# Ledger of designs, part 6: VH-VL binders against q0aze0

Target 1, 268 residues: q0aze0
Amino acid sequence: MKIILVNNRFKENTEKKAQEIAGQLSALNVEVIIDNGLDEPYAGTVDFIMVLGGDGTMLRAARRYGQRAIPVLGVNMGTVGFLSNIEINELAEYLPLILREEYSLEARMMLEVAVFQQQSLLTRVFCLNELLLRSNSPRMLSFALEISGQKLEPYRGDGLIVSTTTGSTAYSLSAGGPIADPQLDAFIVTPVASHIINKRPLVVSPEREISLHLLEEREAIIGIDGQIKMDFGAENRVLIKRAPHPLLMVNLKAKPFFTSIDRSLQRQ

## First folded at step 4 (VH-VL)

Design e13
Fold by OpenDDE, second read of step 5:
Structure e13 (fold): chain C 268 residues (1-268), chain A 121 residues (1-121), chain B 112 residues (1-112)
Amino acid sequence: as target 1 above (268 residues)
Amino acid sequence: EVQLVQSGAEVKKPGASVKVSCKASGYTFTSYAIHWVRQAPGQGLEWIGGINTYTGDTTYRRKFQGRVTMTADTSTSTVYMELSSLRSEDTAVYYCARTDYWEYGDLFDYWGQGTLVTVSS
Amino acid sequence: DVQVTQSPSSLSASVGDRVTITCRSSQSLVYSEGNTYLSWYLHKPGKAPQLLIYDVSNRFSGVPDRFSGSGSGTDFTLTISSLQPEDFATYYCLQATHFPLTFGQGTKVEIK
């Protein structure tokens, strides 16, 4: 078995723990790679991904490796979030099950985000939570939303979020979006400070495609999972689809999503 | 109105720890990150680190790693910065500052009033 | 770390003067996928710093028109077209393109 450990290079405790776990796994004749914020994702094949840290770390791991259809286990290290399955102090207990591949998997829909400069593809990213379009100035944006070729009335506001159901408890929630069951596949389209008072979030089928572009010459930003930023102008467009592969999240320990929402949102 | 209100001045001995709070109001707490910047007497501004108020993920400047801990309490919209193993060089005014949702931050649009931390034997 | 050097370290000026402060970084501050994360701040003793300019040339809300920012790559400038009494302070540039975030050493604008 070959396992990659993904930690947060900006959190020393996660780095040290990764090294410790690597040693333990090596002693069990498991090959280990540590992604401590590598410039590029590890290109080799792996059988299992273990994420050491919080939701942010999981989001990075998902973007890096989620398209490879590899089991991903979130191991929480002292933070409160939605994406970790076990605690670091539980790892020893569950390690035998991991090595024997005795676990269940939960498929989580990811987004495929493609950003274009006119007709040229600038970047393509797979992400677990959301795509954010927001103004890069104190002024509101005017932008067009198109869903499967259907052009909606122009949006005017600070921005727009297109989120997975997994991401529904992330920035979308802060913007007034609904909490969605992570077992459901859907897009959540949440306006950010819309000029239209009754502009409501949309729940959109994962089979549809979502397109965004600005209707005026104004500077904006595309944000992905709150970690990647890029300029977005009048000559740009973004196309959002369901990723061809879901993130395969390892489920070693049952976590009641709905009963833990209050606790997760109230404490960090 | 966006406002960041910090806890009062602290006087500590070398080797002690200090925990400064920053209470945010006037905006959605989890939509913005909070970072900390300090200014020692006669010196410029120095970035310490930041916390994503939603994920709880933190980013610390390397020189502070192992000594600084940032936490967020969403129920009170408060961020805390704890600095341990205090030294005389840690004497400074500490500021919390708001930045956008991004983990690293790109600008600081609103600042707390500052908290003087004095480390003296 | 990316070094950010401001010039001058201090200057004396009169009300109505045009003031120019420069900030030079040791590396390009252009993000690989877009923005240049260079911002300017005003800081008075005993007060919280205030954002003036972000993303090189964008004025923050409520900032007077006399403040402007320009530059690209590694060289950036803050200009005060006509210095006002309330503008006497220390100014800092901040780069946030590279980790760790780093400030310039500051420029103190004093009354002549």
Scores: ipSAE 0.022, ipTM 0.611, lowest interface PAE 4.9, mean pLDDT 90

Design e15
Fold by OpenDDE, look of step 6:
Structure e15 (fold): chain C 268 residues (1-268), chain A 122 residues (1-122), chain B 112 residues (1-112)
Amino acid sequence: as target 1 above (268 residues)
Amino acid sequence: EVQLVQSGAEVKKPGASVKVSCKASGYTFTSYAIHWVRQAPGQGLEWIGGINTYTGDTTYRRKFQGRVTMTADTSTSTVYMELSSLRSEDTAVYYCARDEWYDFSTGELDYWGQGTLVTVSS
Amino acid sequence: DVQVTQSPSSLSASVGDRVTITCRSSQSLVYSEGNTYLSWYLHKPGKAPQLLIYDVSNRFSGVPDRFSGSGSGTDFTLTISSLQPEDFATYYCLQATHFPLTFGQGTKVEIK
């Protein structure tokens, strides 16, 4: 068995823990690769991914490895979030199950985000939470939103979020989007400070495509999962689709999503 | 660099089976579908079918259903096409080609294998 | 099945000529969601086909500017503004809007 331990190099506690866990796993004849985000994603074949940290680390892991259909376990290390399944102090208890591959998987829809310069593809990214288009100036953006070729009225405001249901409890929520069941596949399109008061978020079928482009020569940025940022101008377009693969999240411990929402949200 | 490398030429008797391989490299194997297209001598291009490399789901042209089997091995990033009950009419160059699996097709086959000649003769 | 008919089946042209190839489908290639899956390919003997145009009018990476695609619904056109020596080949359109995927019968562009 080969396992990737994903941690955050900027979080010393996660690095130390990763080393400890790596030692333990090695003693059990498990090959371990530690990914602290410094280097490119490990390209070799692996059987399991263990994410040590909070939601941010999980998001990074999802972007780096989600397309490889590898089970991903979130191990929380004292943070508040929605993407971890067990706590670090529970790892020892569940480790035998992991090694025997006795766990269930929860498929989470991911986004396929393609950014274009005119007709040329600049980048393609798979992400777990959301794409954000926002102004890079004090001025509002004017942009076009198309859903499955249907042109909506131009949007004016600070920006727009296209989120998965997983991402519904992230930035979309802060922008007034609905909380969605993570077992549901859908896009959530949430305006960010629209000039239209109370412009409603849209819940969109995962079968549809969403496209965005600016209608004015203004500077904007694209944000992915709050971690990747890139400039976005009038010559750029973004296309959002359902990723051809879900993230396979390991479910070792039942997590009462709805009963814990209030508790989790109060800490955010 | 994206590459699709196919297995070598095959010579088969009528009634036999042939299995052609297509090894992918230079990209995330499970993020793209693979299609198979053939060209018989003096004929145009003909779509055979496609496979979702992530799920293993396949879609075949009706005329090939029952005779064609497509499989994907994620460990080797290789797709296989097996055609059984071969006939002389199956003599053709067979191509694998990459596509995104969205709505079962994106309409663009952006990278192709070099082709595999399959000759069916008595 | 959706029939895709190319016109002409063959043509002779000289270097520098403007070449136009048409592709007509038996029904609209506009998908219910608004997408049109029509692409064009160049194929030379002994070589693998090459993607030229996708989604009706988008040039694939590395494709020269002299190639352009246009059209809508059932009628589509590939245009080579100034034919070059390396452009003599057979061209195919492909529709992927409807199952099964179907190619046009091809247009052979020969040197005059």
Scores: ipSAE 0.007, ipTM 0.477, lowest interface PAE 11.7, mean pLDDT 91

Design e2
Fold by OpenDDE, second read of step 5:
Parts: structure tokens; sequence; C-alpha cells
Structure e2 (fold): chain C 268 residues (1-268), chain A 123 residues (1-123), chain B 112 residues (1-112)
């Protein structure tokens, strides 16, 4: 068995823990790779991904490795979030099950985000939570939203979020989007507006495609999972689809989503 | 309008603790991280640490670990920085600053700053 | 820690002058996901620092066009095309690619 450990480069304790866990796994004849902010995702094959940290770390791991259809376990290191399954102090208890592959998997839809410069593809990213389009100035954006070839009336506002159901408890929620069952596959399209009551959020079938482009010569920013940023202008287009592969999240411990919402959202 | 308003100047004795507040307004509090930066007299800017207002997770510069505690009160949109075991070298103007940090991301620029809080440590 | 060195430490200039400040890091500031988290700040005595440039070359909202940023990897530059009276201040670069976040030592721009 080969396991990759993904930790948070900004949290030294996660690095230390990764090293400790690596040692333990090695002692059990498990090959371990540690991704502590590798320049590039580990290119080799792995059987299991263990994420040490919070939701941010999981998002990074998902972007890096989620397309490989590898089981991903979130191990929380004392943070509040939605994407971890077990706590770090529980790892020892569940390690035998992991090694025996005695766990269930929950498929979480990811986004395929493609950003174009005219006809040229600039980047393609698979992400777990959301794509954000926002203004890079105090002025509101005017942009076109198209869903499966259907052109909606132009949007005006600070921006727009296209989120998975997993991401519904993230930025989309802050922008007034609905909380969605993570077991449901859907797009959540949430307008971002600071001064104007904007359009209502849309819940869109995962079978549809969503495209965005600016209707004016203004500078904007594309954000992905709150961690990747890129400039977005009038010459750019973004196409959002359901990723061809879901993230396979390991479920070792039952976590009732709806009963944990109040606790998890208490800080909002 | 985004605004960070800090508490007033403090005068402390060596060995004491100081707690500075930073009240945020004009934006979604939990959508941004708050960092603390200080400037000692005649010195440059020094990053102390930051707090994710959404998760409460903190990251401190190593030299401050064990002495600094950052907390966030979402009900009042206020972040606190407490520095203990104060030394004369801790005399500085302390700033809070906003950055991107919806998750555990800390790398956003400091786009808005508090007005600063002078902390004087003297015998 | 990543060392960030600004040059010069201080300079004297007149209104209308072109001013260039350099920031050099001890290692590349390109993050694994491709972003470069280098930002520039203006700081006047008794005032809070102000963001000028982020992500190497993006002007923050409200920042005059005379300010521009450039660079890549380990070498970065802030340029003021025509210095204005309100621009006399200390400037800092900040790297946020590597933990811990580190500032340059600052560049004081004084009236000639």
Amino acid sequence: as target 1 above (268 residues)
Amino acid sequence: EVQLVQSGAEVKKPGASVKVSCKASGYTFTSYAIHWVRQAPGQGLEWIGGINTYTGDTTYRRKFQGRVTMTADTSTSTVYMELSSLRSEDTAVYYCARSEGYYDFWSGPFDYWGQGTLVTVSS
Amino acid sequence: DVQVTQSPSSLSASVGDRVTITCRSSQSLVYSEGNTYLSWYLHKPGKAPQLLIYDVSNRFSGVPDRFSGSGSGTDFTLTISSLQPEDFATYYCLQATHFPLTFGQGTKVEIK
C-alpha cells in the first residue's frame, strides 16, 4: 500500500504530525509520500490520500489529486469545518481499517473549471467547492451567465459564485446561498452583491454547463476554492461543468451533516 | 466601507500582558482573515500572526509562539491579540490587517489596516 | 525564513521623478499553484500602511496609475512613474508565499 499525506504548509503541527504518521506507516511496511506543498502534485500512483488539517487543506488536496479517483480521508487537526471525517486523535483507532480498506466512500461532485483567453485554454482546474467571479475594483461587474446555452439576463453586482453542494457551506453560504445536502449533485449559482438585492440563487442540474464572461471592459478576478486567483477580463471566458470524476471521500466515521450544521456554522 | 478599528494605546510593565482589539465592519467578517503586524521604533514591519475568523484557526510566527494568542468574536466582528510576558522589545505600534483567508489560506494581501495601537512596555 | 531585501534602504527624490524600488527574496515566491504572493505597501508616520500592489503587478483599488509593480521569481520592482508630494513615505514589500510571512526592511523615499 502507498499513502500520500497532505498537510497544511502554514501549520507546523500538521507537518510534524505528517512525519510522525509517516514513520508509523513505514513501520507497518506502508510506503508514504508527504506533500507539504510540493511544487507539483506527486505524479506516482497512490492507493490512499490522507489529508491532515482543515477544509483548506482538503480543498488543496482535492484539486491536486481528486481527479485520480483515489480515496481521500480528511483528518481534522483541531479546526472547524465540513470536510474532515475523523480527528487526529482517532487516527490510531482507524488505521487498521484504512490498511485493510474497510471503509465506505462518499462521492462528492467536483467542478471542472476551464478559463479561456478567446479560444485558447488558459487553465483547467478541478475543484471541490466553488468558482468565484468578482470585481477587482469598487465598481460592480456586468457579466453574462449562460446555462446550457440559455442566456440569462445580464448580471450586475460584485460577482458570482458557482458552487458544488459541498461548497454550499462555504463562500456561497456567506453570499446568501442555500445549504445543500452534500449527497446531492447540483450547481449552486449565488450572486454576490454588496449594495443591491440581487437575483436569487439558482440550483442547477449537474448535467448542465455554465459559462461566464464580462460584458464590459473591466478587470475582474477568478477565484477557485478561495485559494487560487487569476485575472479575468473581457477577453476571457469561463466554462464550468461537472468534473468527470467525483472526489472519493473516505467515510470511516459517521458524521451527520444536518445535525452538525449549527455547530459548524456557529462562527458565522 | 471596510474599516478596522483598533483599541487605544496601552502602557504596560515588563512581564504583564496586553490585549489589543480590532473591530471589523463593512464586510463579511468571516470571509477574511485578520493578521497582526507590528512596528517597533525605528524598525520595519514585522508579521506576528493571523487568525482565520471562520474557523478560529491561528498561525503565529515562531518567535511569538507561547506568548501570543489571537481570538475572534464573530458576534462583535472583533479580533483580539493578546501578548504576554511583555518585554521592552515589544514596544511597538501594533496593526491589524485584513487578508483573504476564507479557509486556511493566508497568502492574500493586506488590503485594509487598522489605525494602529501603540503598546509601550516600560519599567 | 525567507529573507526579503529591499533596495535601496533610502533614497532622495524630487516631485516628478521616476522612482524604482527593488525587492529580492532569498527563494522563489512562486507558489505551487502558480501564484506569486508579493505585495507592496506605503507607510507614512502616524498612519496605517496602505496596500499599493498585490500579486506582483496588480494595483489595489484607488491606487493611482503612477504606481506599478513587476517582477518574477525572486526579483520584484515597484515603480512610481512620477513622484507626487503625497508619495514621500516608506515602502515595504511583503512575501506571503512562504511561512512565515516576511516584509522587506523598507525603503524610505525622502524629499530631495
Scores: ipSAE 0.029, ipTM 0.604, lowest interface PAE 4.9, mean pLDDT 90

Design e4
Fold by OpenDDE, second read of step 5:
Formats: sequence, structure tokens, C-alpha cells
Structure e4 (fold): chain C 268 residues (1-268), chain A 123 residues (1-123), chain B 112 residues (1-112)
Amino acid sequence: as target 1 above (268 residues)
Amino acid sequence: EVQLVQSGAEVKKPGASVKVSCKASGYTFTSYAIHWVRQAPGQGLEWIGGINTYTGDTTYRRKFQGRVTMTADTSTSTVYMELSSLRSEDTAVYYCARDESWYDILTGYFDYWGQGTLVTVSS
Amino acid sequence: DVQVTQSPSSLSASVGDRVTITCRSSQSLVYSEGNTYLSWYLHKPGKAPQLLIYDVSNRFSGVPDRFSGSGSGTDFTLTISSLQPEDFATYYCLQATHFPLTFGQGTKVEIK
């Protein structure tokens, strides 16, 4: 068995823990690769991915490895989040099950985000939470939203979020989007506005495609899962589709999603 | 308008503790982490640590571990930095600064800063 | 810790001059997915620092276009194309790719 440990470079304790776990796994004749984000994604074949940290770390892991259809386990290290399945102190208990591959999987829809410069592809990314288009200035954006070839009335505001149901509890929520059951597959399109909400969030079928482009010469930014950022101008366009493969999240322990929402909302 | 307003200047004796506050306004408090940076007289900027206001997670520079505690009060949109066992070397202007954060990930730059709080440690 | 070295430590310039400040890190600042957490700040005495550039080359909102950032890996540059009276200050670079976050020593830009 070969396992990748993905840790949070910005949290020192996760790196230390990764090293410890690597040692333990090695002692059990498991090959281990540690991904702390400083290197390129591991290109070799692996059987299991263990994410040590919070939701952000999971998002990074998903972007890097989610397309490979590899089981991904979130191991929370004292953070509040929605994407971890077990706590770090529970790892020892569940390790035998992991090694025996005695666990269930939950498929989570991911986004396929393609950013173009005219006709040229600039980047293609698979992400678990959302694509954000936002102004890079105090001025509002004017942009076009097209869903499956249907052109909506132009949007005017600070920006727009296209999120998965998994991402509904992330940036989309902060922008006033609905909380979605992660067992559903859908796009959530949430407008971002500083003052007045001009449009309501849309829940869109995962079978549809979403296109975005600016209607004026303004500087904007594309954000993916809050971690990838790139400039976005009038000559750029974004195409969003359902990723061809979902993220396979490992379920070792039942985690009540809806009860955890209350905890999260109380912190806001 | 995004604003970070810090508490007033402090004068402390060696061995004492100081708690500086940073009140945030003009944005969603829990969507951004708050970092603390200080500048001693004649010195450059020094990162102390940061707190994720959403998760409550903290990250401290090693040299301050054991002496610094950062906390966040979401009800008042205020972050606190407490530094104990004060030394003369801790005399500095302390700044809070905003860093966009989602869960356990930081963006790594500080787009808005507090006005600074002078902490003087003297016998 | 990752060392961040700015050069020069100080310089004298006149209004209208082109000013270049360099920041070098002891390790690559490239992080996951190509992100590079290098930012530049302007700091005047008695005032809060101000963000100028983030992610190597992105100008922060409201920052004049005379400020620009460039670089990759371990070498980064802040350029002021035409120095203005309000630009006389101390400039700092910040790396946030590696824990702990570290600033450069600063570059003081003084009037000639």
C-alpha cells in the first residue's frame, strides 16, 4: 500500500504529525509520500490520500489529486470544518480499517474550471468548493452569465460565486448563498454584492455548463477555492462544468452534516 | 470601509503582561485572519503570529511560543494579543493586520493594518 | 527560518527617479500550484504599513500604477517608475510561503 500524507504548510504541527504518521506507516511496511505543498504533486500511483489539517488543506488535496479517483480521508487537527471525517486522535483506532480498505466512500462533485484568453486555454483546474469572480477595484463589475447557452441579464456587482454543494458552506455561504446538502450534485450560483443584492442565488443542474466573461474593460480576479488567484480581464472567459470525476471522500466515521452547520454559524 | 482599530499605548514593567486589542469593521470578520506584527525602535517589521477568526486556530512564531496568546471574539469582531513575561526587548509598536483566510489556509499578505499600539517595557 | 534580504538597505533619490528594490529569499517562495507568497509594503513613521504588491506582481487596490512588482523563485523586485514626494518611506517585502513569515530588513528611500 502507498499513501500520500497531505499537510498544511502554514501549520507547523501538521507537518510534524505527518512525519510521525509516516514513521508509523513505514513501520507497517506502507510506503508514504508527504505533500506539504512545496513540491509538485506526486506523480506516482497511490492507493490512499490522508489529509492532515483543515478544510483548506482538503481543498488543496482535492485539486491536486481528486481527478485520480483515489480515496481521500480528511483528518482534522483541531480545526472547525466540514471536510474532515475523523480527528487526529482517532487515527490510530481507524488505521487498521484503512490498511484493510474497510471503509465507505462518498462521492463529492467537483468543478472543472477552464479559464481562457480569447481562444487559448490559460488554465484548467478541478476544485471542490468554488470559483469566484470578483472586482480588483472598488468599482462594480459588469459581467455576462450564460447557462447552457442561455444568456442571462447582465450581472452588476462585486462578483459572482459558482460553487458545488460541498462549497455551499464556504464562500458562497458568506455571500448569502443557500446551504446545500453535500449529497446533492448541483451548482450554486451566488452573486457577491457589497450593498444591495440584485439577484438571487441560483441552483443549477450539474448537467449544465456555466460561462462567465466581463462586459467592460475592468480588472477582476478569478479565485478558486480561495487559494488559486489569477487576473481576469475583458479578453478572458471562464467555463465551468461538472468535473468528470468526483472526489472520493473516505467515510470511516459517521459525521452529521446538519448538526455541524449550527456550530459553524454560531461562530459567524 | 475596512478598518482595524487598536487599543491605546501601554507601559509595562518587566515580567508583566500586556493585552492589545484589534477591533475590525467594514467586512465579514470571520472571513479574514488577523496577524500581529511588531517593530522595535530602529528595527524592521517582525511577524509574531496569526489567528484564524473562523476556526480559532493560531500560529505563533517559535520565539514567542509560550508567551503569546491570540484570541478572537466574534461577537465584537475583536482580536486580542496577549504577551506575557515582558522584557525590555518587547518594547515596540505592535500592529494587527488582516489576511484573507478560508478555513486553515492563509493568503499570506496583509491588505489592511491597524494604526499600531506602542508597548513600552521599562523598569 | 527563511532569510529574506533586501537591497539596498537605503537609497537616496529625487522626485521623478526610477527606483528599484530587490528582495532575495534563501529558499524558493513557490508554493502549491505555483503560488508565490511575496508581498511589498510601504511604511512611514507613525503610520500603519500599507500593502503595495501581493503575490509578486499584483498591485493592491488604490495603489498607483507607478508601483510594480516582478520576480520568481528567490529573486523579487519592486519598481517605482517615477518617484513621487509621498513615496519617501521604508519599504518591506514579506514572504509567507514558509513558516514562519519573515520580512526583509527594509529599504529606506530618502530624498536626495
Scores: ipSAE 0.174, ipTM 0.724, lowest interface PAE 2.3, mean pLDDT 91

Design e5
Fold by OpenDDE, look of step 6:
Structure e5 (fold): chain C 268 residues (1-268), chain A 123 residues (1-123), chain B 112 residues (1-112)
Amino acid sequence: as target 1 above (268 residues)
Amino acid sequence: EVQLVQSGAEVKKPGASVKVSCKASGYTFTSYAIHWVRQAPGQGLEWIGGINTYTGDTTYRRKFQGRVTMTADTSTSTVYMELSSLRSEDTAVYYCARTEGYYESLGYPFDYWGQGTLVTVSS
Amino acid sequence: DVQVTQSPSSLSASVGDRVTITCRSSQSLVYSEGNTYLSWYLHKPGKAPQLLIYDVSNRFSGVPDRFSGSGSGTDFTLTISSLQPEDFATYYCLQATHFPLTFGQGTKVEIK
């Protein structure tokens, strides 16, 4: 068995724990690779990914490895979030199940985000939470939203979020988006401070495609999962689709999403 | 449904020109580039060039520069490829194919293809 | 130009067989942003080519799960886990990381 341990290089405690766990796993004849984000994703075949940290670390892991259909376990290390399944102090208890591959998987839809310069591809990214388009100035943006060839009326506001249901409890929520059942596959399109009164979020089928571009010469930014940022101008376009592969999240411990949502949100 | 429909087979003499059309439907025409790929008898696939349907900008493989011209008509959602100074070696099936991007900045696969157009160059 | 070499040029297989086709490029296909623009296509005589895999390992819409792609850098693989009757065709890899775009020479999968 080969396992990748993903940690956050900016949090020393996760690195130390990764080393410790690696030692333990090695003693059990498990091959371990530690990914702290400094190097390119490990390209070899692996059987399991263990994410040590919080939601941010999980998002990075998802972008790096999600397309490879590898089970991914979130192990929380004292943070508040939605993407971890067990706590670090529970790992020893569940380790035998992991090694025997006795766990269930929950498929979470990811986004396929393509950013263009005119029609030239700048970048293609798979992400777990959301794509954000926002103004990089105090002025509002004017941008076009198209859903499966249907052109909506131009948006005016600070920006727009296209989120997965997983991402519904992240930035989309703060912008007034709905909380979505993570068992659903859907796009959540949430306006950010729209100039149009009562502009409502849209829940869109994962079978559709979403495109965005600016209608004026304004400086904007594209954000992915709150971790990747790039400049976005009038010459740019973004195309959003459902990723061809979901993230396979390991479910070792039942996590009652709806009964714990209030508690989790209050802590953030 | 995305469709690319090409014009019919052509028979030409050496030195002549041929113009093949590719009509696109089922998607926003100017959001995707169109490229051309050919296959000579017994040979593999060969990229010829591409056109940005939004700007009209073209990029051609060097070996075809000076002989190939690609154009786009947004009013009819049709892309044309004209190849001049035809040679026997130009005998091939020519395909148009859609990409999300324009390959001056590289990277997009050919997700949908036309049915192909046979161009025969013979004396 | 970047050379793309497929192996083998042809192979004979039976229905149900596991088939593996490799594609090797003369240069790394990793783009500056980390993306690798390698795709695989299926082509039957008299038909339009069909996209199977893009970006090394992403299955195109409607493509059966018996098709999978893997690899990195300069070495890439298309795998058919269980060959079906409709899978007998010629397969091509394409690199789109470097200009000009170049295809492999093709791999013909024939009935044994």
Scores: ipSAE 0.017, ipTM 0.567, lowest interface PAE 7.9, mean pLDDT 91

Design e6
Fold by OpenDDE, second read of step 5:
Structure e6 (fold): chain C 268 residues (1-268), chain A 123 residues (1-123), chain B 112 residues (1-112)
Amino acid sequence: as target 1 above (268 residues)
Amino acid sequence: EVQLVQSGAEVKKPGASVKVSCKASGYTFTSYAIHWVRQAPGQGLEWIGGINTYTGDTTYRRKFQGRVTMTADTSTSTVYMELSSLRSEDTAVYYCARVEPYYDDSGFYFDYWGQGTLVTVSS
Amino acid sequence: DVQVTQSPSSLSASVGDRVTITCRSSQSLVYSEGNTYLSWYLHKPGKAPQLLIYDVSNRFSGVPDRFSGSGSGTDFTLTISSLQPEDFATYYCLQATHFPLTFGQGTKVEIK
């Protein structure tokens, strides 16, 4: 068995823990790779991904390795979040199950975000939570939203979020989006401070394509999972689709989503 | 739902021209290029060329340069392929296909195809 | 032009069989950015071709799990883990890394 540990290089406690866990696993003849903020994702094959940290670390791990169809376990290290399955102090208890592959998997839909210059692809990213389009100035954006070629009325506001159901409890929620069942595959399109009062979020089939572009020469920013940022201008287009592969999240411990919502939200 | 609907079958004489249409729907037309592929009887698939529906720029296989013209009408979300100086060997089913995505004018795959248009060239 | 050769040109198989089709290119299909633009298509007579796999190993939306793609550099493989009745067709690989775009000659999968 080969396991990759993904931690946050900016969190020293996660790094130390990764080293400790690596030692323990090595003693059990498990090959371990540590991704402590590697410049590039580890290119070799792995059997299991263990994420040490909070939701942010999970999001990064998902973007880096989620397309490989490898089980991903979130191990929380004292943070508040929705994406961890067990706590770090529980790892020793569940380690035998991991090594014996006695766990269930939950498939979570990811976004495929493609940014174009005209029709030329600039970048393609798979992400677990959301794509954010927002103004880079105090001025509102005017942008076009198309869903499966259907042109909606122009959006005017600070921005727009396209989120997975997993991401529904992230920035989309703060913007007034609905909480979605993570077992449901869908896009959630949430306006950010729309000029139109009470413009409602949209729940969109994962079979559809979503496209965004600016209707005027304004400076905007695209954000992905709150971690990737890039400039977005009038010559750019963004296309959002369902990713071809879901993230395979490991369920070692029962964690009822709906009963945990209040607890998690109160801690934020 | 993404759909590419092509015009009907054509019968032409040698030396004539044929213009096949491909109407796109279910997606943002100018966000994807449209390419054309043909299949002669008993033969495999052959790439002809493509058009950037945003800029109107075209790329043709060298074999067809001078005889093929691709155009795009954004108002109707329709791409046209015109092939002139038709020969018997141009008898084939012609397909339009949506391209996603390309980087630096390279790297394509065809995620959606038209139903095909039979073009028969006979004296 | 980059030559793409499929093997075999035809094969006979039964429902439930594991089928493997190979595509070999005359030069590497790895693009400068590291991407490999190799895709697989299913084509039945009188119908539009259908995308199965793109970028070597990504299944297109709606494509059954029994289809998988693998390979690197110049050698690529399409695998059908358990052939179904609807899978009898001609399969093509496409290289799109180099212009002009070129298809393999096709592999016809027939009923045994």
Scores: ipSAE 0.030, ipTM 0.622, lowest interface PAE 3.6, mean pLDDT 91

Design e7
Fold by OpenDDE, look of step 6:
Structure e7 (fold): chain C 268 residues (1-268), chain A 123 residues (1-123), chain B 112 residues (1-112)
Amino acid sequence: as target 1 above (268 residues)
Amino acid sequence: EVQLVQSGAEVKKPGASVKVSCKASGYTFTSYAIHWVRQAPGQGLEWIGGINTYTGDTTYRRKFQGRVTMTADTSTSTVYMELSSLRSEDTAVYYCARSDEYYEYVSGSFDYWGQGTLVTVSS
Amino acid sequence: DVQVTQSPSSLSASVGDRVTITCRSSQSLVYSEGNTYLSWYLHKPGKAPQLLIYDVSNRFSGVPDRFSGSGSGTDFTLTISSLQPEDFATYYCLQATHFPLTFGQGTKVEIK
């Protein structure tokens, strides 16, 4: 068995714990690769990904490895979030199950985000939570939203979020989007400070495609899961689809999503 | 016109390293991934790995893990493949090829190919 | 790894003949509900391989219409409707749906 331990190099406690766990796994004849985000994603075949930390670390892991159809386990290290399944102090208890591959998988829809410069593809990324288009200046954006070839009225505001249901409890929520069942596949399109009062979020079928572009020359930014940022201008286009493969999240411990929403949100 | 031009033939001793270059032209370099494929004498085509020219992310075949390094220089539109700890079995013609699809990870068909680079490993 | 097996390994044919090459994968090559990353290549000695067909059935630019691809799931076929002198070569299928990317072992088309 080969496992990637994903931690955050900026969090010393996660680095130390990753080293400890690596030692334990090595003693059990498990190959271990540690990914602290400094190096390029591991290019070899692996059987399991263990994420040590919070939601941010999970998002990075998902972006780096999610399209490879590898089971991903979130191990919380004292943070509040929605993407971890067990606590670090529970790892020893569940380790035998992991090694025997005795766990359930929960498929979480990811986004396929393609950013274009004119007609040329600039980058294509798979992400777990959301794409954000936002102004990089005090001025509002004017941008076009198209869904499956249907052109909506131009949007004016600070920006727009296209989120998965997983991402519904992230930035979309802060912008006034609905909380969605993570077992549901859908796009959530949430305006960010729209000029139109009470502009409502849209819940869109995962079978549809979403296109965005600016209608005016403005300084804008594309953000992906709050970690990737790139400049976005009038000559750029973004196309959003359902990713071909979901993130396979390991479910070792049942977590009651709906009964814990209020508690989790209050702690954030 | 899309072109991939590779560096010249190499002769190496066992244990040495070889670095082959692939210069791309005629298209937006960072919009496509570059792969490396080799053919040993009397054998078929074998995929080695690929690199995302925009992010630098790489994907290698397991058997080459630890010995192969792929890098991309956007300023010169050139991709490099370095293979270390060379063995006689590494004797082959090495091709770079452009993928027609761009993903964060390397995948897709190969629409354009370099002319190939012969690497000979002999004592 | 996904095993890709071509058949036959070699064949002899004459100009004008209909030639069929099969590629079978050990797993489905369907990528979600959409694309199937199965492609076909022509390779002559001393030359770089050339793309013929991509995504199962799409001819690459400049490829003559005598070449066609078909199939689904795990079974794929390359057909040359009327073999021409320049078509004698080795043909390879490639799956790029699963890592690692894997080629078939090749099919050498020789002159009868």
Scores: ipSAE 0.012, ipTM 0.493, lowest interface PAE 8.9, mean pLDDT 90

